# VHH binders against Probable RNA 3'-terminal phosphate cyclase-like protein: the designs that were tried, part 5

Target 1, 375 residues: Probable RNA 3'-terminal phosphate cyclase-like protein, of Arabidopsis thaliana (Mouse-ear cress) (q9c578)
Amino acid sequence: MVMMKKMKGSQSFRQRLLLSTLSSTPISIDEIRADETIPGLRPHEVNLLRLLEIVTDDAVVDINETGTRLKYKPGTIVGGKNLVHSCSLSRSIGYYLEPLLLLGLFGKKPLSIRLKGITNDPRDASVDTFRSTTLNIIKRFGVPAEDLELKIEARGVAPNGGGEVLLTVPNIKTLSAVHWVEEGMVKKIRGTTFSTRVTSDFEHSMRFAARGIFNNLLPDVHIFQDHRAGAQAGKSPGYGISLAAETTTGCFISADTTVSCERPDETGELDVEKKERSPAEDTGVEVASWLLQEIEKGGVVDSTHQGLLFLLCALSEQDVSKVRVGTLSPYAVETLRNIKEFLGVKFAIKPDPLTGTVILKCTGSGLINLSRKLS

## First folded at step 4 (VHH)

Design c3L (from c10 with R99L; framework vhh_ozoralizumab_d1)
Fold by ESMFold2-Fast, scan of step 4:
Structure c3L (fold): chain B 375 residues (1-375), chain A 125 residues (1-125)
Amino acid sequence: as target 1 above (375 residues)
Amino acid sequence: EVQLVESGGGLVQPGGSLRLSCAASGFTFSSYAMYWVRQAPGKGLEWVSEISGSGGSTKYPDSVKGRFTISRDNAKNTLYLQMNSLRPEDTAVYYCAALDSTYYPLFEESSYDYRGQGTLVTVSS
């Protein structure tokens, strides 16, 4: 019997559950926000545990009365079709998508699941970014393009959501190691603007402003307007933009954000009109600038995808992966520590002073989806 | 795909000699620096020798310098460690390891690209 791994605090909650499940390592987490005004697990954290129970068999979850202690014994990843999960409105669907994508790859059956909630917010990667960027990164590790898909059926922003996506994930035997050090040059930018329960002028304003930033830098820029109405527009007013740059070597670099709006009153409308640029124009400029900053940092992925990149390398076959990244994000460093803690995989690093990037390498843990063969 | 298989360990008297071998497969052997590292009972990993991909450069810590000699045969994908004047403190599991020497460990901990299963060396009378 594997001994329960003990840890403290609220940090890395998603990755702790993900890596616990993939490594079949029981965990005990104590002192979860124990001294805060509102102690313990948050609604989205409890809701993630429920999602794990849906996609696994025989998982055991023990939460104390105050939510400040969790004991989790992972189950077997099953996957399955026609699954449905209502995500807590405390976080976007994006909070659930990253661990779910990785878990789905190592299931007994392919995964097909309908997720309901908030599709876009400023904190978690949007469903658009998952579709344009995250899935393409996963495909680099030998995952078949067939059945790895995210369909956006309805959009919903905070606070009330009402968005809906369908995620399909193939089950695989193992991930392939990668040699991914060539950044290439940006050859095109693609993006999506949307609005829910506000005028489509917000979509146009973001698109126009973002294009203004790119017009003097590169010619191949196309930003789509994904206008939704009625049932497909969720329950809350808002707008957002997602941008992705594709390079000549097949790298995808992304940036996104979303603005939630309260029902406009007379004062709010007047404040918007007094600004030289609308909030939507500011949002378009801001995200376009963030994308250029990510491109300038270098690497084969943007800073928000570094953690996923390292997880994929660490879970791959027992062969060396080499990947180029820009400055490591705090989330990426945290991810590397969690990988070492659960998988025993250690990364080595080589600076490239000519580009300001670094190359990381590791030998994958060789995770094999054994349940796939038991049919 | 990658495999490192150590052999040649065993029981030896103080002052004796042993020659360890490591058979490598699944990677371009001559492109990697090779190492011998050891772990004594209840202790951490200790580096004991290093050899460049070509075999032209070798390094040793003071604890084994003059007693141990690392060598390689790139045609046979094999690494060797000749151990002379063995002492009781040399008792350990000896591992063959491979690393691209242009990299350094991220969290200030020793990290090798590949490491074998080890071979036990016991120095006792």
Scores: ipSAE 0.059, ipTM 0.454, lowest interface PAE 4.9, mean pLDDT 89

Design c3M (from c10 with R99M; framework vhh_ozoralizumab_d1)
Fold by ESMFold2-Fast, scan of step 4:
Structure c3M (fold): chain B 375 residues (1-375), chain A 125 residues (1-125)
Amino acid sequence: as target 1 above (375 residues)
Amino acid sequence: EVQLVESGGGLVQPGGSLRLSCAASGFTFSSYAMYWVRQAPGKGLEWVSEISGSGGSTKYPDSVKGRFTISRDNAKNTLYLQMNSLRPEDTAVYYCAAMDSTYYPLFEESSYDYRGQGTLVTVSS
C-alpha cells in the first residue's frame, strides 16, 4: 500500500494532482492560502478536481469548509469518448490541457473530451500553442500521431470565455525514452492571429508587425488569420497571436499572448504608453521578439514546455533519456522536485558553457498503463 | 542494447571473502563512473563503492571502508568488487551501476544511468 503523502500550501496544485493520479498516491494538502483575504482553493482548482472525477473512476475528494484542506485519493484513469467539461473562467483551458494530455495517455480507453471556457490568455499556453508545439513534443516519446489532436471549434477570451476545443488522446502502454540534444536550425515559422468580438484589423496589425520582424531572417514564415464570428467568437472582445518555430531536427519553440478588451483601463487619461504603434502592432512585435528570445536561449523546447518535457522523461520506460534545454524556468525546477517526490525519479545535469544550455538526464520510472484494454 | 551483468554472488560464511564481477556492454565503459550498490531484504538501496572512469579515484562509505575494494578493467569492460571480512549484515542483492561522470545530480541524491539485475550475496553459516 502507498502511504498518504502530506504537503502544504497552494504551490504546484496541478502537478500534485497529476502525479498523485499517475502514481496512485493518496495526498493530503493543508494550509491552502489559509492566511489570505479569500482563503483556500480557487475556482479553477476545484474545477480541476471535478475534471479528474470525470476522467477517473472512484476518485475521492474531501475538502474542508474553508477550502484550506484537501484530501485526494486518486482513482483509475478511464478516459472515454463524448466527455464534456466546462472549465472555470478563472484560468484558461490551457491550465487543464497539460494534465489532461498526460492522464489521457494512461487511460483504460482513448480520451475524447470537449473543453469549454477561455481558449487564449496571457497566463497559460494558448490552445494554438498546444496544437502547434505541445502535441509535437509528446509525439517524440513514441505516442502515435493517430488520435492525438486538438480542434479549436470556438475561441473565447477573458473574462467571459465561450470558447470550445475538442481534445483527443490515444491511450498507450508505455512512453519511449528519448535522446533529444540536437537543436538544429530554425527552418520555418508558423503562426495564428485571431480576434473575438472586435474588428479583424487587430489580426492584420499583429500579423504584419510580426512578419516585419521575420522578413529578413527567414523566408518560410506563414502567419494565418483565424477570424471567428457569431457563435465561434465567444463572449468577450479580444485578440491574440501564437507563433511557433520548427527546426531541422524536429524541435518546436513557441511564444503567445492574448489581450482582453473587456479589462477596462479605469482611467483612459493614465495612458502614458508610446503611441508610435497600435496596441495590436505592439502585441505582434512583442510576441515575435519573445519567440526570437526563446530560440536564442536554446534547448529542444521553449521555457514554457520544460516542465512537460521532464514529466515525459520521468514517466518513460526504464531507460535513460537525455534532453537539452536552456536556462531552467522556476516551473521546470518545481516540476523536477515534484517528479522526485511522487515518482522517485532523479535528474542529473551537465552544463554546456559553449551554448549556454544544459543537458538533463534521468532513468524513467517505467510507468505501464495496466488499465489499457488490448482487445 | 546496454547491459550490466553481475556474477560471483553466493553463500559465504562470516569472515569469508567473495569477488563480484560486472560485465558491461552497449556503452563507452571508460566514460562512465561505476558503482556497486546493494539492497538488503526489506531495506532501500545503499551505496557501497564508486570508481571513476579512469580508475584513478575510488570512494567508500564507512560501513565497508577497509573491507571492500572496487576496481575496473577498461580493456575488458569489467567492474570488480573484492569483499573481505564479510559480516551477516553484508547480506544483500548487489547491483552494478553506471553513471556518466560528466553529469552532476540536480539535488542531493545521485542518479544512475544503468543498473544490472543484481547478484545475491548471503553471509551465513
Scores: ipSAE 0.300, ipTM 0.649, lowest interface PAE 2.6, mean pLDDT 90

Design c3V (from c10 with R99V; framework vhh_ozoralizumab_d1)
Fold by ESMFold2-Fast, scan of step 4:
Structure c3V (fold): chain B 375 residues (1-375), chain A 125 residues (1-125)
Amino acid sequence: as target 1 above (375 residues)
Amino acid sequence: EVQLVESGGGLVQPGGSLRLSCAASGFTFSSYAMYWVRQAPGKGLEWVSEISGSGGSTKYPDSVKGRFTISRDNAKNTLYLQMNSLRPEDTAVYYCAAVDSTYYPLFEESSYDYRGQGTLVTVSS
């Protein structure tokens, strides 16, 4: 008899599928948005299940008529080259990148996959943040740098996307435990501004405004402009900025956002006319401020990367990892609960109320990639 | 440097007894809860005993309860495991492990700060 985990609701859908697949644990999820006007699984959730079917062999997906019940039996993670997946336009490519990255590490073959859709939005981590920050975090756990890359071939913003990225991920045998408690000092800031189907003046305005915040604090600041035109500019007008700080101890702290020009403002159509600065200048100032706030919070990762950090610790060899983070995000707390549920890994915490940081420790589950092919 | 050194392992007949010891150095021994954990061939780590920093509280899983006894001597920085009525399924590498009591468990405590090199116990006729 196969043991199946039973759970309810729409929470942690992405992590539930990821951890189910990594732990080879069949799951049954009931009561998915059962009481909502539009019940059941959302387009991006169904689309994630399709992605799992592409990167695994023999996965079984059973969805009821209303989308309110899912039975998922994970397959063997295969990986492979020349894969293509069109991401749902209801979420950005960023929604798919973290689970896909972790699955790719434990595949039978290295992963090379082309993802199409929305590259940048305000909800999920941008493709720029993934390149600058996410990939550098996993390198600390013994992941080889040579085969680990995200290429941004076209940018696309909401609502119509048209962006395209190529993700390559090496397959590994196991992750190394880490002792990562020294934050270091910020030594440089790197960033990227972009625009799609609007003037490059938006890129310049964001860059200039962000540099204005940093120029008196740190000398080593470089913000690139990645203007896209024609086929590389997607199908919707917009602009955005991604910033990353690197510390003397190899920590990467990031902040990003994106503005879609076809979406209605929260405050209405005339909001722009009420501001002294252009929307692009405001965006540059806001993201620069968010980066400084993340640095001030402390920890070896920013708030958005705490969940990934804990997943890596929990998946690592059966040795002790210790990590320092700032105030725990709701996503991070949710991640710790999901880790316990699927991997049986429990974290201990030591708060440091004077700095507002906490140290977490765990013994890794010792996940071994049993299907890994010799290269 | 923190060091945990186990000793006392060896070959023993089923029904026999064995006493393991762990010499600790490089940290304040009495401030750490101490554990014996084992790893049988082809299996993951499993907990077999726990003792509080003061020695006032001990815990055991059902698989060893009544057969194994954990104790400590804080003056000598030494942890012990008395194993009686040994069975073939007790065959494993036994590790001494330490947990800093200043950490709060977010869930059930399972994370160790330090672990020794291990000592092999083989129960066979």
Scores: ipSAE 0.015, ipTM 0.479, lowest interface PAE 6.7, mean pLDDT 89

Design c3Y (from c10 with R99Y; framework vhh_ozoralizumab_d1)
Fold by ESMFold2-Fast, scan of step 4:
Structure c3Y (fold): chain B 375 residues (1-375), chain A 125 residues (1-125)
Amino acid sequence: as target 1 above (375 residues)
Amino acid sequence: EVQLVESGGGLVQPGGSLRLSCAASGFTFSSYAMYWVRQAPGKGLEWVSEISGSGGSTKYPDSVKGRFTISRDNAKNTLYLQMNSLRPEDTAVYYCAAYDSTYYPLFEESSYDYRGQGTLVTVSS
């Protein structure tokens, strides 16, 4: 029998549920925002629990009246086809994608799920970054490219969303360990600009500004405009840009952001300060600069993907993985703590003073998809 | 391919002695710290000894300190565990384990890169 693991607070809610489910470890979380003006679980957290119920069988969720205590007994990961989930508008679809991806890999059946809500925001990785970078990272761990896809059917920004994506994930037996320490040289940059319910001039301005940063550094730069109209443009005005650099050794480094033009509580008619550059041009320059900063930090992934990289290493076959990263992000450090707590996997670190990067290693937990159909 | 092959296990009487060996291949043996870990029936893995890559440093938990001695022969790629004054509670499958000592553990617990198939030690009359 597995004993219930007791925890406190709102931190790492997403990873706690993910690791609980993958390790079949029941959890009890108390003191969830107990002292806040609005205590307890947030809409997106309750909505994530609903998603877990959709992709698993026999999960048990017990929430107290104030939402300040959760008891969660994980179910069997099933996956399945023709699934639909409406994501809470309190977070983007990006909040749900990483847990879904990892759960889908260890399901009884391949996963195919339609997700509705906010496709792009500044807080979570955009659906564009997920397509260009996240999916390519998991392929390094032996995940087949067949049936691994995210289709962006409609875009939607905060506050009202109206975006829609279709995620497909193959089920696997095990993840392969990796030796991924060669960064290589940046060989190309690819990007996407978009706008919803505003003119395509925003797309053009961001693209032009970003190209201006890269034109003197690298010849192979292609940033395209993903123009959406009507039903595919969601319910709120906004614009955004996603950029990804690919290296000669198959590393993908990304940066993205999104600007919402409508705020839920917007009432102002304030005069706009004269800017030397338009807001969209500024956004293009900023994200291009963030990409160059991520490249300069080094490592085989950008800072936002370090947590996923470590999760993949920890879930892999019982063999040694070694991965090079730049300065560890706070999210990455928290991920390493959660991995230890749920999987018992311990990482070790070796500084590389010549590059300013570090190499982390671990022996994978050897998670086997026992529910996967044979042949 | 990395291999760790343990040998020397068997049945021994309480108070007796036993010497375990582990033959290593597929990696640079002298660059790795080596460990003996054991798993008793119905229990989890327990660390029982540690030796640095050079052989210059050894560590033991209180449960085996003074009774067990870890050693290595880097020329032969072989790890040893000399077990004296054996007790019934020493009954376990014994595994050798390897750790690349150019890395620092990020957390307090030991991290192993490789582990062998194990060898059974039974302490009984």
Scores: ipSAE 0.351, ipTM 0.674, lowest interface PAE 2.3, mean pLDDT 90

Design c5D (from c10 with S101D; framework vhh_ozoralizumab_d1)
Fold by ESMFold2-Fast, scan of step 4:
Structure c5D (fold): chain B 375 residues (1-375), chain A 125 residues (1-125)
Amino acid sequence: as target 1 above (375 residues)
Amino acid sequence: EVQLVESGGGLVQPGGSLRLSCAASGFTFSSYAMYWVRQAPGKGLEWVSEISGSGGSTKYPDSVKGRFTISRDNAKNTLYLQMNSLRPEDTAVYYCAARDDTYYPLFEESSYDYRGQGTLVTVSS
């Protein structure tokens, strides 16, 4: 008999559901924002539970009247083709992509799913970063490149979305352990600028500003413009930029952001600092600067991908993985705690004071996709 | 293929002495801290001794301090435990274990990268 794991609060909701499902561990979460003015689960959290019901068989979801308690019994990950899910507009599609990617790898069938909603926002990794960086990270763990794809069919920004992507994920037997400690040198930068329901001048301004930062540092810089019109431009005006650096050792380091033109939360102090540049030009400079900061931090992944890197190490075959990262993000530390709680995987850390990086190691849990093996 | 093979266990009378050995292969022995841990019948694992990769630092719990001595021969890839003044309470399966001591364990007191299959020590008349 598998006993229900009890926990409290709203923290790590996405990872709790993901790790619950991968480990086949039933969970009960109490006191979800119980004392807040609007208590309980948020729209994107409920919507994630609905997505889990689509990609699994026999999952049981029990939410109390106020949304402050969840009991979740994970189902078998099936995957499948011709799936469709409409993501809540309270978070971008990027919020759903990371758990969906990992679940899809351990499904009975390969996954093909159409996701609708917000493709780009400042909070979650954009669909562009997912394509340029996230998918390349998982390939290092033995995931075949064939049938691993994210197709951006329509872009949509907050608040009203209207974007659409098609995610394809192969099912695998197991992930391979990695020895990934060599950062290499940056050999090229690739980027994408886009705009929705505004002039392509925003794309040009971001591209020009970002190139200006990089032109004195390295010669191989290509930033593309992906202008969308009509049905492919979603329902809200906005613009954004995604940048990825590739190293000589196959590392991908990324930075992105998006500006929604229908945003009520712009600050007066920020406007004073931007007196000599357009907002789009400022956005290009900021993201280029963030990419350089991520490169300077070191590690084989940027700070936003550390959590995914550690999940992949922990889920891999029962061999030792070693990975170099820069300063640990709060999300990465949270991820390590959740890994220990659900998988019992023990990480150890070795500081490298000369580079400011750290090396983490673990023995993978040896998760085997039994459905794929037996079929 | 990493292997840790313990030997030297057996039956000894209270007050007697015994020397355990652990032959290591498949990794760079001198880069790893080595440990002796034991499991008495019906009890959990108990840490017994610790030695740094160079052999320059050793540590013991109060239960064996002054009676047990850990040592290593890096040229022979071998770990030793000299056990003196043995007590019935020392009866256990003894395991050697290895950890890269340049790493710090996260969210727990100690963990081992590798552990052998053990050797039985019985202290009785």
Scores: ipSAE 0.410, ipTM 0.710, lowest interface PAE 1.8, mean pLDDT 90

Design c5E (from c10 with S101E; framework vhh_ozoralizumab_d1)
Fold by ESMFold2-Fast, scan of step 4:
Structure c5E (fold): chain B 375 residues (1-375), chain A 125 residues (1-125)
Amino acid sequence: as target 1 above (375 residues)
Amino acid sequence: EVQLVESGGGLVQPGGSLRLSCAASGFTFSSYAMYWVRQAPGKGLEWVSEISGSGGSTKYPDSVKGRFTISRDNAKNTLYLQMNSLRPEDTAVYYCAARDETYYPLFEESSYDYRGQGTLVTVSS
């Protein structure tokens, strides 16, 4: 086999495991938060390793006593149906979805997995954004639509979660290269507001405030209210909003956030201006503004999806992909470095000063799902 | 269909000369920077020379500077490498490679859009 690749620190933990697994490259990570007050791997990182063991055969995970060193030997990606995983409450389900989606595409069997935990938080992409935006980006690379779905069965916010989603992912042979440089114009905005264990007035306030921002810009805006009660409302009070813009060329640009009512913002009480609007109304305005900022940045994806876009290009058939993006995010730059390290795929970049965007291109690694079991 | 087809390789004595050619088709030749890259037996790929799409700029590593000359004929879609004062260490498979020069590589490493099948050059008595 491939010799063990050595690396250090806590950066790119999720992508390192993903790329290690897809490339069948054993890794050793040292100095994981070694000098911090609470050293080592965090609960969500250990929990991700457990998820990898569920979807693969023969993975080997060796963690030292302090959690500051990890040796990971990837297994064969199997996939399968009727899988269940309880995600750590230290991060949302969104933390797990991107690596799981990509792993599922290259499994022996199609993936069907039930994930339990926090569905929406301000750190990771919400399950709504994953469904509205992430899955549509993947479809551009030749992934069949009929077997690619996320069902939101219960919502749960921090700290106690209680949310539940069902992810289905088809297994494929290869990803298709793309030529995706036309941004188009925004033709419609779709969104979802939700609340858990609080009044639906929070949903209404966010929706009304966001619509107020968009009403002067375009006519086709629909923001749905997804109020959950009882068993579908999780264990913690909160509310959130997810917005996605669709362009005439099939681009999806998104923004989202979530507020947990059990974790008040201490700093917010000191902002006198914020008291003129309800917290829910402020949230609606803020996310609508973030969406407009992402649209203004340009590119065929928003800033948070640039990394996924580049991973898909790098994993595709041995043909040239070209994609337009706005200003590269730090996560996108980190993704490009990790792609080079694990897959040997090198990107080239062409600035477009007129639009403030850049075009990136690469020749895909030609990852073939050799373990794919056809019917 | 994009093709790069090298020719002109062969056996030559030390101190001799060879001219390699690369016939390009399937893309707008003049918009691509062209490269010669070689791989010696048991060694990795080594960059040998580069030429801009217009032919106005050329670059060489110290190992071949003054001995090798890269040139191109955009009307004929052909790249050339004139190799003089050949040495045994020049023995390698020589590849023609192309890169769209409107793009620049990230992380300071050269990457190529297209590469040919190569032509063998053997320098020995």
Scores: ipSAE 0.338, ipTM 0.637, lowest interface PAE 2.2, mean pLDDT 90

Design c5N (from c10 with S101N; framework vhh_ozoralizumab_d1)
Fold by ESMFold2-Fast, scan of step 4:
Structure c5N (fold): chain B 375 residues (1-375), chain A 125 residues (1-125)
Amino acid sequence: as target 1 above (375 residues)
Amino acid sequence: EVQLVESGGGLVQPGGSLRLSCAASGFTFSSYAMYWVRQAPGKGLEWVSEISGSGGSTKYPDSVKGRFTISRDNAKNTLYLQMNSLRPEDTAVYYCAARDNTYYPLFEESSYDYRGQGTLVTVSS
């Protein structure tokens, strides 16, 4: 008899599907937002299931009438080239990138997929952060740099998107365990400012404000402007900034945000109040300050990447990984629970009171890509 | 490079005695709690003894208590298991395992940081 793992609620939807697929564990999720005014699976969650059907063979998805129950039997991860997926506008492309990246690593074929939708929003990591930070983190686990890239072909912000990225992921045999406890010192900051369907003055203002925060702290700061026009500017006006710090020990720490000028619940002209600083300057200051806060928290990754770090450790060869992080985020704790649930991998923790950080260690599950086809 | 190399296994008659050794290298031996774990044919892993990093504390399950004695020599990075009054049920591959006792388990079940290749113990006439 097929053993199905039973779960409840809407929490960890992405990670549940990801870990179900990687571990070949069928799942049944009940009581998905059963008591909410709009019950059940959200458009982006249904859309993620459709993406899984594109990158896997023989996946079975069974959703009840109200969307409050899902039964998912994972398929074989295939990958492939010239794939295209239109992401739901209820979340950014960033919602799809982390699970897709990890699935692509364990595919039968290398992955090359075009994703369409919202490239930047304040909720999920931007496509810029994914490119600057997320991809560099996975390289530490033995993933080849060749064929590992994200190309930003068009930008699109909420509500109407119209952005487009090309993600390429090599398939691997196994991930290597890591000993990654040295934070190093920040040696450079790189960033990107962008705007869509508005003046490039927003890009300049964010860049100027962010550089002002780093003034006298670090000389090696370069923030690029990526102004988009016409077809590459999506369907909605907005602007944003992504910043990443690189340390002497190869750590990447990031912060980003995006401002949509046209809100989903509002259309028309905004009555812009006179302020001491423009909204774009405030955005630049805010994100620069968030980056400094993440650096001060310590750890080899920022708070938003702790979950990915732990997933990589747990999926690695059957050897000990040891990593330093700042205070565990709620997302990170949730990730550790999901890892235990699906992979049986348990982390041990040792607080470091001198730095305010914690060291976690585990023995990897030893996931081997048995379907790997070299091409 | 961490190595745990077990030795001393072999064929022994019921009621006999056997002493296992484990040579450890590549880590700070005295900082690790050490374990002997066994796997009998057709069964899962079974914990059979535990010793603290200092050697001051030992633990055994009821199945081997009074018959097995775990000890360590931190100067020589070596772990021992003295097995007395052996029974056919003790037939198994015996593994040396290590866990850093300065770390707190985040969740109640513990896992080993390192485990050796194992040594076979057969108890039969």
Scores: ipSAE 0.000, ipTM 0.305, lowest interface PAE 12.0, mean pLDDT 88

